# VH-VL binders against q0aze0: the designs that were tried, part 253

Target 1, 268 residues: q0aze0
Amino acid sequence: MKIILVNNRFKENTEKKAQEIAGQLSALNVEVIIDNGLDEPYAGTVDFIMVLGGDGTMLRAARRYGQRAIPVLGVNMGTVGFLSNIEINELAEYLPLILREEYSLEARMMLEVAVFQQQSLLTRVFCLNELLLRSNSPRMLSFALEISGQKLEPYRGDGLIVSTTTGSTAYSLSAGGPIADPQLDAFIVTPVASHIINKRPLVVSPEREISLHLLEEREAIIGIDGQIKMDFGAENRVLIKRAPHPLLMVNLKAKPFFTSIDRSLQRQ
Below, E stands for the ipSAE of ESMFold2; O stands for the ipSAE of OpenDDE; V2 stands for 0.75 times the mean of E and O plus 0.25 times the DockQ between their complexes.

## First folded at step 11 (VH-VL)

Design Q60 (framework fv_bermekimab; at its last look DockQ between E and O 0.69; V2 from the best seeds 0.00; counts 0 for: pae E 3.5 > 2)
Fold by ESMFold2, look of step 12:
Structure Q60 (fold): chain C 268 residues (1-268), chain A 124 residues (1-124), chain B 107 residues (1-107)
Amino acid sequence: as target 1 above (268 residues)
Amino acid sequence: QVQLVESGGGVVQPGRSLRLSCTASGFTFSSYGVHWVRQAPGKGLEWVAAISYEGSNKYYAESVKGRFTISRDNSKNILFLQMDSLRLEDTAVYYCAKDRIYYGSGSFYGMDVWGQGTLVTFSS
Amino acid sequence: DIQMTQSPSSVSASVGDRVTITCRASQGIKSWLAWYQQKPGKAPKLLIYAASSLQSGVPSRFSGSGSGSDFTLTISSLQPEDFATYYCQQDNYRPLTFGGGTKVEHK
């Protein structure tokens, strides 16, 4: 059995704990690869991914491994977020179930984001929460949104968020978007400081293709999950689709989304 | 300087064919959708056809559908209009025009650069 | 097809006058309306795109307004070089369609 153990090298307690857990798993004849963010993602076949840390560490794991259809378990190391299932002090209790593959999976839609410069694909990335388009200057953006080839009213403002339902509790929420059930597959399109009155957030079928481009020269940025940034200008387009595979989140302990939502939001 | 130059117009008889060309310079031709627009003498503008930047999406006015074919050669920066089964009503100055937005896949956002036109007319 | 109706078909005006030209779409086109100027023997020139956005190099005396089905081009103080024919054009739907034109003539 081969497991990737994902931690954040800038949090010393997660690094020490990752070494301890790797030792325990090795004693049970489990091969462990540690991904602390320093190296390229492990390219070989693995059976399970364990994320030690908060939502930010889970976002990195999702981006690196989410398209491989590998179960991913979030293990909380302190502050409870939206993406952890068990606490670190419960790991020993649940480890037998993990090793026997006796758990359920919750599918979470991801975005596939393709950024073009003129004719050429510049990059393709996957994300769990959102794509952000925003101005990189004091001036507003003027941009076009197309949904499956249909032009919406022109947008003017600071930018736009295209999020998954999982991402509805992240930046989209701060920008005025709705909280969505993460078991739904949908895009949530949330304007950022729109100059056009009555530009409302949209909830859009995951079968749609979303396209963004600027209507005039401006300096802009594309942000991915708040962790990746790219320059964006008049020569660029971005296409957004549902990713081919959802993130497969392991569920060992019941954690009903709606029962716990107010406490999780108070943390932010 | 951004420029479009049409050629290939002339005097023809009804039922015959013509091929118009539009040569682009001063910009990255292969990044933009392009259009043909015509104007009969003394009349208004009529959109005729458009083609996406890569050449795979082609659109036509009903008045020319089935008779005209738009195409492009991005390696030579040339737009074409093949006009078959010409009718007297096709008498016009034909303009080529560049769409203003990079990399459009079938949506158009205004025609910001125009050629000076080429005349197609008929002998009686 | 979306029919674009311009009014008036012609305007007699003097230098310094405020000139307004209207354009009506047969159904809603959101704000996807462009305005063009054409002088005799010349190709059209883009003035306004997306109903109200001024094309680079176009003087600020030109402005566009409207959304949905009703649109207006305004020349705040007519100059000698503004005597021309003006066309609206929708680009929300294919086929793209032009209005019939409005000729602005010297009184």
Scores: ipSAE 0.421, ipTM 0.770, lowest interface PAE 3.5, mean pLDDT 89
Fold by ESMFold2-Fast, scan of step 11:
Structure Q60 (fold): chain C 268 residues (1-268), chain A 124 residues (1-124), chain B 107 residues (1-107)
Amino acid sequence: as target 1 above (268 residues)
Amino acid sequence: QVQLVESGGGVVQPGRSLRLSCTASGFTFSSYGVHWVRQAPGKGLEWVAAISYEGSNKYYAESVKGRFTISRDNSKNILFLQMDSLRLEDTAVYYCAKDRIYYGSGSFYGMDVWGQGTLVTFSS
Amino acid sequence: DIQMTQSPSSVSASVGDRVTITCRASQGIKSWLAWYQQKPGKAPKLLIYAASSLQSGVPSRFSGSGSGSDFTLTISSLQPEDFATYYCQQDNYRPLTFGGGTKVEHK
């Protein structure tokens, strides 16, 4: 059995705990690869991925490994988020189930994002939450949104979010998008500060292809899962489709989605 | 230098066939959808056909549907229009034009580069 | 097919004049309208796309406006090189369709 242990090296307690867990797994004849984000993703075959941290660490793990069809477990080490399943102090209790492969899997759709400059591919990335197109200046954007060969009325405003259902509680929510059950597969297309009164978020089939390009030269950026930023201008184009594989999230413990939302949105 | 050059026009008899070609240079031809647009003498512009960048999707005006076939050879940077069962009403200068957007998924966004045109006329 | 009606069919103008050309679609085409300029014996040249976006290299005296079914091309101060025929073209529906053209000729 080989396990990748994903952590955030910029949190001291997380690095110490990762080494501790690696030692425990090694004692059980499990080979451990530690990924603290500094190097390229591990290229070999593995059986399981443990993510030690919060939602941000899980987003990085999903981007790096989500397309390999390998079980991914989120283990929380601080602020409770939407993407972790168990707490770090529960790991010892659940470890025997992990090693015997006695758990259920929840499939979460991912986006495949291809960014072009003219006809040349600049990058192709996979993400779990969303792509954000945003103005990088006080001037609003004018841009074209195409869904499966159908051109919508041009958008005018600060930007647009193309989200998975998992991402419905991230930037899309902040921009006025709906909260979606992550068990549904759909794109959620949410405008950011649109100047058109009747522009509403759209919920569309995950089989559709979405494209974006600017209609006027502006300073804009593309953001992916809040972690990758790229300049975006009138010569750029982004193509979005459902990724070939969903992220396979491990369920060891019942975590009711709607209860978690209600709790997270309550004011303190 | 971005350029489109049409060829293959000429004098033809009604009911015959003719094949037009359009050679592209100065841009990545295989990344763009391309169009055929015609203009009868003294008349306005009429869109005839278009083909997607990969060649999988083809679109036609009703007046030519079933008679004309659009195709492309991306290895040679050439667009074709095979015109069968030609009629007097097909008399026109035929232009090829590049769509503004690359990797379009079935939509068109304006024709930013045009060839000089090739004339198709009739004698019978 | 979407019918595109241009008005007027011709206009007589002098250098320095403001020229306005209108285009009406038989049904809503959103903002998906382009404007082209054509000089005698030449291929058309793209001026404006998406109703109001100026093509690179086109002088700022050209502007477009409108959405839905009614559109306008404006030349703020006509120059000698602007005497030509102008066409609108919708690309919201297939087949793509052009207006009948508006000839801008010297007064």
Scores: ipSAE 0.727, ipTM 0.876, lowest interface PAE 1.2, mean pLDDT 90
Fold by OpenDDE, look of step 12:
Structure Q60 (fold): chain C 268 residues (1-268), chain A 124 residues (1-124), chain B 107 residues (1-107)
Amino acid sequence: as target 1 above (268 residues)
Amino acid sequence: QVQLVESGGGVVQPGRSLRLSCTASGFTFSSYGVHWVRQAPGKGLEWVAAISYEGSNKYYAESVKGRFTISRDNSKNILFLQMDSLRLEDTAVYYCAKDRIYYGSGSFYGMDVWGQGTLVTFSS
Amino acid sequence: DIQMTQSPSSVSASVGDRVTITCRASQGIKSWLAWYQQKPGKAPKLLIYAASSLQSGVPSRFSGSGSGSDFTLTISSLQPEDFATYYCQQDNYRPLTFGGGTKVEHK
């Protein structure tokens, strides 16, 4: 068995714990790769991904490895979030199950985000939570939204979020988007401070494609999962579709999503 | 210095064919959809046809369907309008115009650059 | 097809006047409405897109408003160079359709 431990190099406690766990796994004759985000994603084949940290670390892991159809376990290390399954102090208890592959998987839809300069692809990213388009100034943006080639009313506001159902409890929620069942596959399109009062979020079929571009010469920013940032201008386009592969999240422990929403949201 | 220059207009007999050309410069021609728009003498503007940036999708006004063919050569930055079975009512100045944004979705977003036009008339 | 009806067909005005041109669509086109200016012997020039967004280089005396089916182009203070024919155009539906035009001429 080969396992990737994903941690955050900027969090000393996760780094130390990753090394400790690596030692334990090695003692059990498990091959371990540690990914602290410093280097490029490990290119070799692996059987399991263990994410040590919070939701941010999980998002990074998802972007780096999500398209590889590898089981991903979130191990929380003192943070509050929605993407961890067990706590770090529970790892020893569940480790035998992991090694025996006695766990269930939950498929979480990811976004495929493609950013273009005219017809040239600038970048393609798979992400678990959301794509954000927002103004880079105090001025509102004017941009076009298409869903499956259908032109919607031009958007005017600070920006727009296209989120997965997993991401519904992230920035989309703060912007007034609905909380979605993470077992549901859908896009959530949430306006950010629209000039139209009570502009409602859209819940869109994952079979559809979404495109965005600016209608005016304004400077904007594309944000992905709150971690990737890039400039976005009038000649740029964003195409969003369902990623071809979902993130396979490991379920070792039952997580009552709906009964824990209040607790989790109050701490964010 | 974005520019479109039409050519190929002239005097033609009814029922005959004519091929218009539009040469683009100053921008990445292959990245944009382009249109033909015509204007009869003393009349308003009429959209004629459009073609996607790659040329895979073509759209026509009902008045020219089956008679006109829009095409493009991206390697040469040229837009074409093949006009067959010409009628007297086709008399007009024909403009080519660049779409602001047309990347294959089939959506249009205004025409921000126009050529000077080329006149098509008929002999008596 | 979407019919675009402009009014008036012509307007006589003087320099400094406020000029208002209306465009009505036969059905809702959201805000996907463009305004063009055309001077005699010249190609049309795009002034406004998405009903209210001025194109680069267009004087601020030009403004557009409206959504759905009713749209307005306003010239707050007419200048000598503004005497021309103006057209609205929708691109929410194919085929693209233009209004009949409004000629702004000297009083």
Scores: ipSAE 0.715, ipTM 0.879, lowest interface PAE 0.8, mean pLDDT 93
ESMFold2 (binder alone), look of step 12: mean pLDDT 91; pTM 0.942

Design Q61 (framework fv_bermekimab; at its last look DockQ between E and O 0.67; V2 from the best seeds 0.00; counts 0 for: pae E 5.5 > 2)
Fold by OpenDDE, look of step 12:
Structure Q61 (fold): chain C 268 residues (1-268), chain A 124 residues (1-124), chain B 107 residues (1-107)
Amino acid sequence: as target 1 above (268 residues)
Amino acid sequence: QVQLVESGGGVVQPGRSLRLSCTASGFTFSSYGVHWVRQAPGKGLEWVAAISYEGSNKYYAESVKGRFTISRDNSKNILFLQMDSLRLEDTAVYYCAKDRIYYGSGSFYGMDVWGQGTLVTFSS
Amino acid sequence: DIQMTQSPSSVSASVGDRVTITCRASQGIKSWLAWYQQKPGKAPKLLIYAASSLQSGVPSRFSGSGSGSDFTLTISSLQPEDFATYYCQQDNYFPYTFGGGTKVEHK
């Protein structure tokens, strides 16, 4: 068995724990790769991904490895979030199950985000939570939203979020989007400070395709999962699709999503 | 500089055919949808046809459907308008125009650059 | 087809005047309306897109407003170079259609 441990190099406690766990796994004849985000994603084949940290670390892991159809386990290390399944102090208890591959998987839809400059592809990213288009100045954006070839009313406002159902409890929620069942596959399109006061979020079928572009020369940015940022101008276009592969999240422990929403959200 | 130059206009007899060309330069032609728009002498503008950047989607005004064919050669940066079964009411200056933005879904978003036009008239 | 009705068909004005041109669509076209300026013997020039978005290089004295079916082009203070014919155009539905035009001429 080969396992990737994903941690955050900027959090010393996760780094130390990753080394400790790596030692334990090695003693059990498990090959371990540690990914602290410093280097490029490990290109070799692996059987399991263990994420040590919070939601941010999980998002990074998802972007780096989600397209590879590898089981991903979130191990929380004292943070508040929605993407961890077990706590770090529970790892020893569940480790035998992991090694025997005795766990269930929950498929979570990811976004495929493609950013173009004219016909040229600038970047393609798979992400678990959301794409954000927002103004990089105090001025409102004017941009076109198209869903499956249908031109919607032009948007005016600070920006727009296209989120997965997983991401519904992230930035989309702060912008007034609905909380969605993570077991659903859907896009959530949430306006950010629209000039139309009653502009409502859209829940869109994952079978549809979403495109965005600016209608005026304005400075904007694209944000992905709150971690990737890039400049976005009038010459750029965004195409959003359902990723061809979901993130396979490991379920070792039952987690009551709906009963824990209030508690979790109050801590964010 | 972005430029479109129409050619192929002239005097034609009713019922005959004519092929207009529009040569693009100064931009990535293959990335943009393009339009034909015509203007009869002393009259207003009339949208004629549009074609997507890849040429897969074509759209026509009802007045020219079945008679006109829009096409493009992206390798040569040329837009074409094949006009068959020409009628007196087709008399006009024909403009080609570039769509504002690149888009692959078949939608268009305004015409920001126009050619100088080429005149099509009929012999008596 | 969507009919675009412009009014007035012509307007006589002087330099410095406020000029307002209206365009009405036979049905709702959201904000997918463009305004073009055309001078004699020249190709049209795109001024405004999506009802209110000024194109690059267009003077700020030009403004567009409206959504749905009723749209307005306004020249706040007419300049000598603004005497021309103006057209609205919808691109919400195929076939795309132009208004009949409004000629702004010297009083």
Scores: ipSAE 0.600, ipTM 0.851, lowest interface PAE 1.2, mean pLDDT 93
Fold by ESMFold2, look of step 12:
Structure Q61 (fold): chain C 268 residues (1-268), chain A 124 residues (1-124), chain B 107 residues (1-107)
Amino acid sequence: as target 1 above (268 residues)
Amino acid sequence: QVQLVESGGGVVQPGRSLRLSCTASGFTFSSYGVHWVRQAPGKGLEWVAAISYEGSNKYYAESVKGRFTISRDNSKNILFLQMDSLRLEDTAVYYCAKDRIYYGSGSFYGMDVWGQGTLVTFSS
Amino acid sequence: DIQMTQSPSSVSASVGDRVTITCRASQGIKSWLAWYQQKPGKAPKLLIYAASSLQSGVPSRFSGSGSGSDFTLTISSLQPEDFATYYCQQDNYFPYTFGGGTKVEHK
């Protein structure tokens, strides 16, 4: 059995704990690959991914491995979040079930984001929470949103968020978007400080294609999961689709989403 | 310098066919949607057709639908309008025009560069 | 098809005058309206797109406003080069349609 153990090298406790867990797994004849964020993603075949840390570490794991259809377990090491399933002090209890593959999986939709420079594909990335378009100057943006080739009323304001339902409790929520059940597949399109009255968040079928481009020269930024940033200008266009594969999240411990909403949101 | 030049206009008989061409230079033709717009003598402007940058989406005014075909050759930077079953009502100066936005595959955002037009007229 | 009605069909004005031209769509078109200027024997020139956005190189004396069905082009102080015919065009729904034009003439 081969496992990728994902941690954040900037968190000292996660590094030491990752080595302890790797030692325990090796003693059980499990091959462990540690991904602390410094190296390229492991390219070989693996059976399971264990993420040690908070939602930020899970977001990086999802971007690196989410399209490979590998079970991913979130193990919380600090504060409760939306993407962990068990606590680190519970891992010993659940480890036998992990090794016997006795767990269920929950699919979480991801975004496929393609950024173009003129007619050329500049980059393609996948994200679990959201894409953010925002101004990078004191001036507001004027931009167009197309949904499956149909243009909406022009946007004018600070920017726009296109999120998954998983991302509905992240930046989209702060910008006035709805909380969505993460078991639903949908895009949530949330304006950021819109200067145009009656611009409301939209919930859009996952089968749609979403396109964004500026209507005039302005300095803007594309942000992805709050962790990747790139310049965006009048020569660029972004296309957003449902990613080919969802993130497969491991469920070992029941976590009723609706009962726990208030507790989970306190840690945003 | 960005330019569009129409050609292929002339005097024809009703019911005949004509093909207009529009040659583009000074910009990356394959990145932009393009339009045909016509203007009858002494009359206003009438939008005729448009085609997406890659050529997969084509749109027509109702008055020409089924009779006119828009197409493009991105390797030669040429836009075409094939005009079949011509009627006296098709008498006009025909302009080609470039859309202002890169990659307008399903929508268009304004015509920022125009040709000088080519005249289509009829004789009895 | 969406009918675009311009008013007035012509206007006589002097250099320095404020000129206002209106355009009404038969159905709502959001803010997807463009304004074009055309001088005799020449191709049209784009002035305004998306109802109120000024095309590059167009003087700031031109401004556009409106949304939905009712739109206005304003020339704040008419210059000698502004005597021309002006067209609105909706580009929200296919087929795209132009207004009938407004001729701005020297008194």
Scores: ipSAE 0.213, ipTM 0.692, lowest interface PAE 5.5, mean pLDDT 89
Fold by ESMFold2-Fast, scan of step 11:
Structure Q61 (fold): chain C 268 residues (1-268), chain A 124 residues (1-124), chain B 107 residues (1-107)
Amino acid sequence: as target 1 above (268 residues)
Amino acid sequence: QVQLVESGGGVVQPGRSLRLSCTASGFTFSSYGVHWVRQAPGKGLEWVAAISYEGSNKYYAESVKGRFTISRDNSKNILFLQMDSLRLEDTAVYYCAKDRIYYGSGSFYGMDVWGQGTLVTFSS
Amino acid sequence: DIQMTQSPSSVSASVGDRVTITCRASQGIKSWLAWYQQKPGKAPKLLIYAASSLQSGVPSRFSGSGSGSDFTLTISSLQPEDFATYYCQQDNYFPYTFGGGTKVEHK
């Protein structure tokens, strides 16, 4: 059995804990690769991925490894979040189940985002939460949104979010998007401060292709999962579709989504 | 230097066929949708047909539907218009035009580069 | 098919004049309208797309406005090279359709 341990190098406790867990797994004849984010993703075959940290670390792990169809377990290190299944102090209890592969998997759709400049591919990224297009100046954007070959009325405003259902509780929620059951596969398209009356969030089939381009030269950015940022201008185009593979999230412990979101809304 | 050059026009008899070609250079032809637009002598512009960048989506004006076939060969940077069952009403200069955006699948956003046109006319 | 009606069919103007051309769609086309300029013996040239977006390289004296069914092209100060025929064209519904054209000619 080979396991990748993903941690956040900038969190001292997670680095130390990753080394401790790696030692424990090695003692059980498990081969361990530690990914602290500094190097390229591990290129070899692995059986399991364990993510030590909060939602941000899970988002990074999903971008690096999510398309390999390998079970991914989120282990919380004290941050409240939606993407972890167990707490770090519960790991010893659940480790035997992990090693015997006695767990269920929950599939979470991902986005495939391709950003072009003058027909040349600048980057192709997979993400778990969302793509954000937003103005990088006080001036509003004018841009075209196309869904499966259908042109919508041009958007005028600060931007747009294209989200997975997992991302419905992230930036899309802040912009007025709906809360979606993460068991559903759908794109959620949420306008950011639209100047046009009656621009509403859209919920569309995950089999649709979405494209965006600016209609006027403006300073804009593309943001991916709140972690990747790129300049976006009138010569750029972004194409969004469902990623080939969902993220396979390990479920060892019942974590009811609706109870969690209800609790979060009460805290607000 | 982005260019489109039409060829294949000429004098034809009613009911016959003609195949027009449009050769692209100076841009990545395979990334763009392309259009055929015609203009009868002394008349206005009429949109005829369009094809998506990969060739999977094709669109036609009602006046030519069932008679004309648009196609492309991305390996040779050539756009075609096969015109069957030609009528006197098809007399026009035929322009090919490149769409503004790359990788559009079912929609088009303005024709930014045009060829010089090729004339299709009929002998009496 | 969407009918595009342009007015006027022709206009006589002098250099320095403000020229406005209107285009009406038979049904709503959102903002998916382009304007083209055609000089005698030449291919058309794209001026405006998406009703109001100025094509790169086109002088700022050209501007477009409108949405839904009613659109205008304005030339704020006519120059000698602007004497031409202008066409609107909707690209919201297939088949795409052009207006009949407006000829801007010398007084």
Scores: ipSAE 0.751, ipTM 0.891, lowest interface PAE 1.1, mean pLDDT 91
ESMFold2 (binder alone), look of step 12: mean pLDDT 92; pTM 0.945

Design Q62 (framework fv_bermekimab)
Fold by ESMFold2-Fast, scan of step 11:
Formats: sequence, C-alpha cells, structure tokens
Structure Q62 (fold): chain C 268 residues (1-268), chain A 124 residues (1-124), chain B 107 residues (1-107)
Amino acid sequence: as target 1 above (268 residues)
Amino acid sequence: QVQLVESGGGVVQPGRSLRLSCTASGFTFSSYGVHWVRQAPGKGLEWVAAISYEGSNKYYAESVKGRFTISRDNSKNILFLQMDSLRLEDTAVYYCAKDRIYYGSGSFYGMDVWGQGTLVTFSS
Amino acid sequence: DIQMTQSPSSVSASVGDRVTITCRASQGIKSWLAWYQQKPGKAPKLLIYAASSLQSGVPSRFSGSGSGSDFTLTISSLQPEDFATYYCQQDNYFPWTFGGGTKVEHK
C-alpha cells in the first residue's frame, strides 16, 4: 500500500505530526510519500491520500491529486473546517479501517478552469471550491457571461463567482449565494456587488459550459480556491466546465453537513 | 497585418453554382468563428452564414438554407461558401468577417475584421 | 427573426454637428447590439459592441447606449471622415440581423 501524506510546510506542528505518522505507517509496511507543498506533485500511482491540516491544505491536495480518483481523507489539526472528516487525535483509532479499506467514499464535483490570453492557454487548473472574477481597482467591471452558448445580459459590478456545491459555503456564501448540499452536482453562479439590484445567483446543470471575458479594459483578477491569483484583462478569456473526475472524499465518521453549517452560522 | 481576402466571385447564370473562398492571415484562424455577410447593390447588410472555430457548428440565414454550405480548412486558413442553385436575389458583394472573440462555442460578439468583398452578379 | 429598425434612413449634417441614430429591435435583445460604419466602396468597420463598448482605435466622439429593444449611436461632433452609412446588428438571437442602415450625408 502506498500513501501520500499531504501537510503544510509552513506549520511546524503539521510537519512534526507528518513525520510521526509516516513512521507509524512505515512500521506497518506502508510506503509513504510526503507532499509538503514544495515540490511537484508525486507522479507515481498511490492507493490513498491523507491530508493533515485545515481546509486550505485540502484545497491544495484536491488541485494536485483530485483528478486521479484516489481516496482522500481530511485529518483536522486545530482549525474548524468543512473538508476534514476526523481529528488528528482520532487517527490511531481509524488507521486499521484505512489500511483494510473499510470506509465509504463521498464524491465531490470539481471545476476545470482554462484561462487564455488571446489564443494561448495560460493556465489549466482544477479546483474544489470556486473561480472568482473580481475588480482590482475602485472601478466596476463590465463583462460577458455565457452559459452553454447562451449570452446573458452583460454584468456590471465588482465581479462574479462560479462555484461548486462544495464551494457554496466559501466565497459564494459571502456574496449572497445559496447553501448547497455538497452531494449535489451543480454550478452556482453568484454576482459580486452587481450594479443591477435584481441579479440573482444562478444554480445550473454541471453539464453546462461557462465562459467569461471583459467587455472593457479594466484591472481585474481571477482567484482559484482563494489560493491562486492571476491578472485578468480584456484580452483574457476563461472557460469553466465540470472536471472529468470528482474528488473522492473518505468518510470514516458521520459528519452531518447541515448540522455543521448550523454550528458555523451560530458563531457569526 | 490581420487580413481576410475573398475570392471566387464573378458573373454566373441562374441555377448554377459558385464557390467563394476567404483566406486569412496575421491571426490564428483556427481559434475564431467566421461569417459571410452580403450586400446587394445599393442595399443594406445581410448576414448569410457562420461557422464555429472548430467547424462543428454551422449557421445559415433562412434565405440561403439548403442552397449554401459553409466550411473551413483550418490547416490552410481558408473559409469557403459553396453556393448552389443561385438566384438573382443572391446578387451581392460577399464579405467574410472574423468574430471578435476566440474559442466561441456557438455565440458571436461582433465582427472586428472584414475582407474587401467579392462581387457575385448574374448575366442576362 | 428579430427585426431591426433604424431611424432615420438618412440625415443631412455639417461638420461639428451632433448626430443621433436610433435602432429598435422587435423584441428584447439584452445589450447584444453592435454598430458598424461603412464608407462608400469599403467594407464595414466595427465601432461599438455590446451596445456601449467602444472598439479599440475608434474615436471617443462615437458612443453607444441602450438595452433591451431601444438603442442609440451618437456622434458628438461630426468630422469629415464620419460621412458614411451606419448599421446596427443584434447578435443575441439566431439568425443575426442587421438594421436597414442610416446614411449620414453632407448638408
């Protein structure tokens, strides 16, 4: 059995725990590959991915490995989040089930994002939460949104979010989008400070293709999962579709989504 | 340097066929949707046909549907309009025009580059 | 088909004049309207797209406005090179349709 152990290099506590866990797994004849974010993603075949950290570490793991159809377990270390299934102090209890492959999987859709400058592909990336188009100056944007060949009324405002259902509780929620059951596959399209007062979030089929481009030269950025940032101008175009494979999240412990949301909203 | 050049126009007899060509240079032809637009002498512009960048989607005005066929050869940067069963009403200057956006999937956003046109007329 | 009606069909104007051309769609086309300029013997040139976005290289005296079914092209101070025929075109609904044109003439 080969396992990738994903941790955050910039948190010394997670690095120490990663080494301890790697030692325990090696003692059980499991081959361990450590991904601390510094190197390219591991190119070989693996059986399981264990993510040590918070939601941010899980988003990075999903971008690197989510398209390989490998089980991914989120192990929480301190910060309360939505993408972890067990706590670090529970790992020893659940490790025998992991090694015997005694767990269920939950499929979470991902976005495939292709960003072009004129005819050149600048970036092709997969993400778990969302793409954000946002103004990078005090001036509002004017941009075109196209869904499956249908042109909507041009948007005027600060930007737009194209989110997965998993991302419904991230930036899309802050911008007024709905809370969605992450077991559903759908795009959520949420305006950011639209000039038109009645522009609503849209929930659309995951089979649709979405494209965005600016109608006027403005300073804008695109953001991916809140972790990747790129300049976006009138010569750029972004194409979004459902990624070929969902992220396969390991479920070892019941973690009811709606109960977790209620607790999170009470803290506001 | 971005340029479209039409050719193939001329004098024809009613009921005959004619093939127009439009050669592109100075841009990546295979990335853009392209159009045929015509203008009868002393009249306004009439959109005739369009083809998506990859060639899979084709669009025709009702007046030419079933008689005209649009096609493209991305390896040679050439757009074609095969005109069959020509009528006197088809008399016009035929322009090819490039869509403003690249990699459009069935939507068009204005035509920013035009050729100089090729004239199709009929003998009496 | 969406019918595009331009008015006036022609207008006589002098250099320095403010010229207004209108275009009406038979049903709502959102803001998906382009304006083209055509000089005698020449191919059309794109001036405005998405109702109000100025094409690169087009002088700022040209402006577009409107949404839904009523649109306007304005030339704030007519120059000698602006005597031409102007066309609106909707690209919201297939088939794409042009207006009948407005000729801006001397005098």
Scores: ipSAE 0.681, ipTM 0.862, lowest interface PAE 1.6, mean pLDDT 90

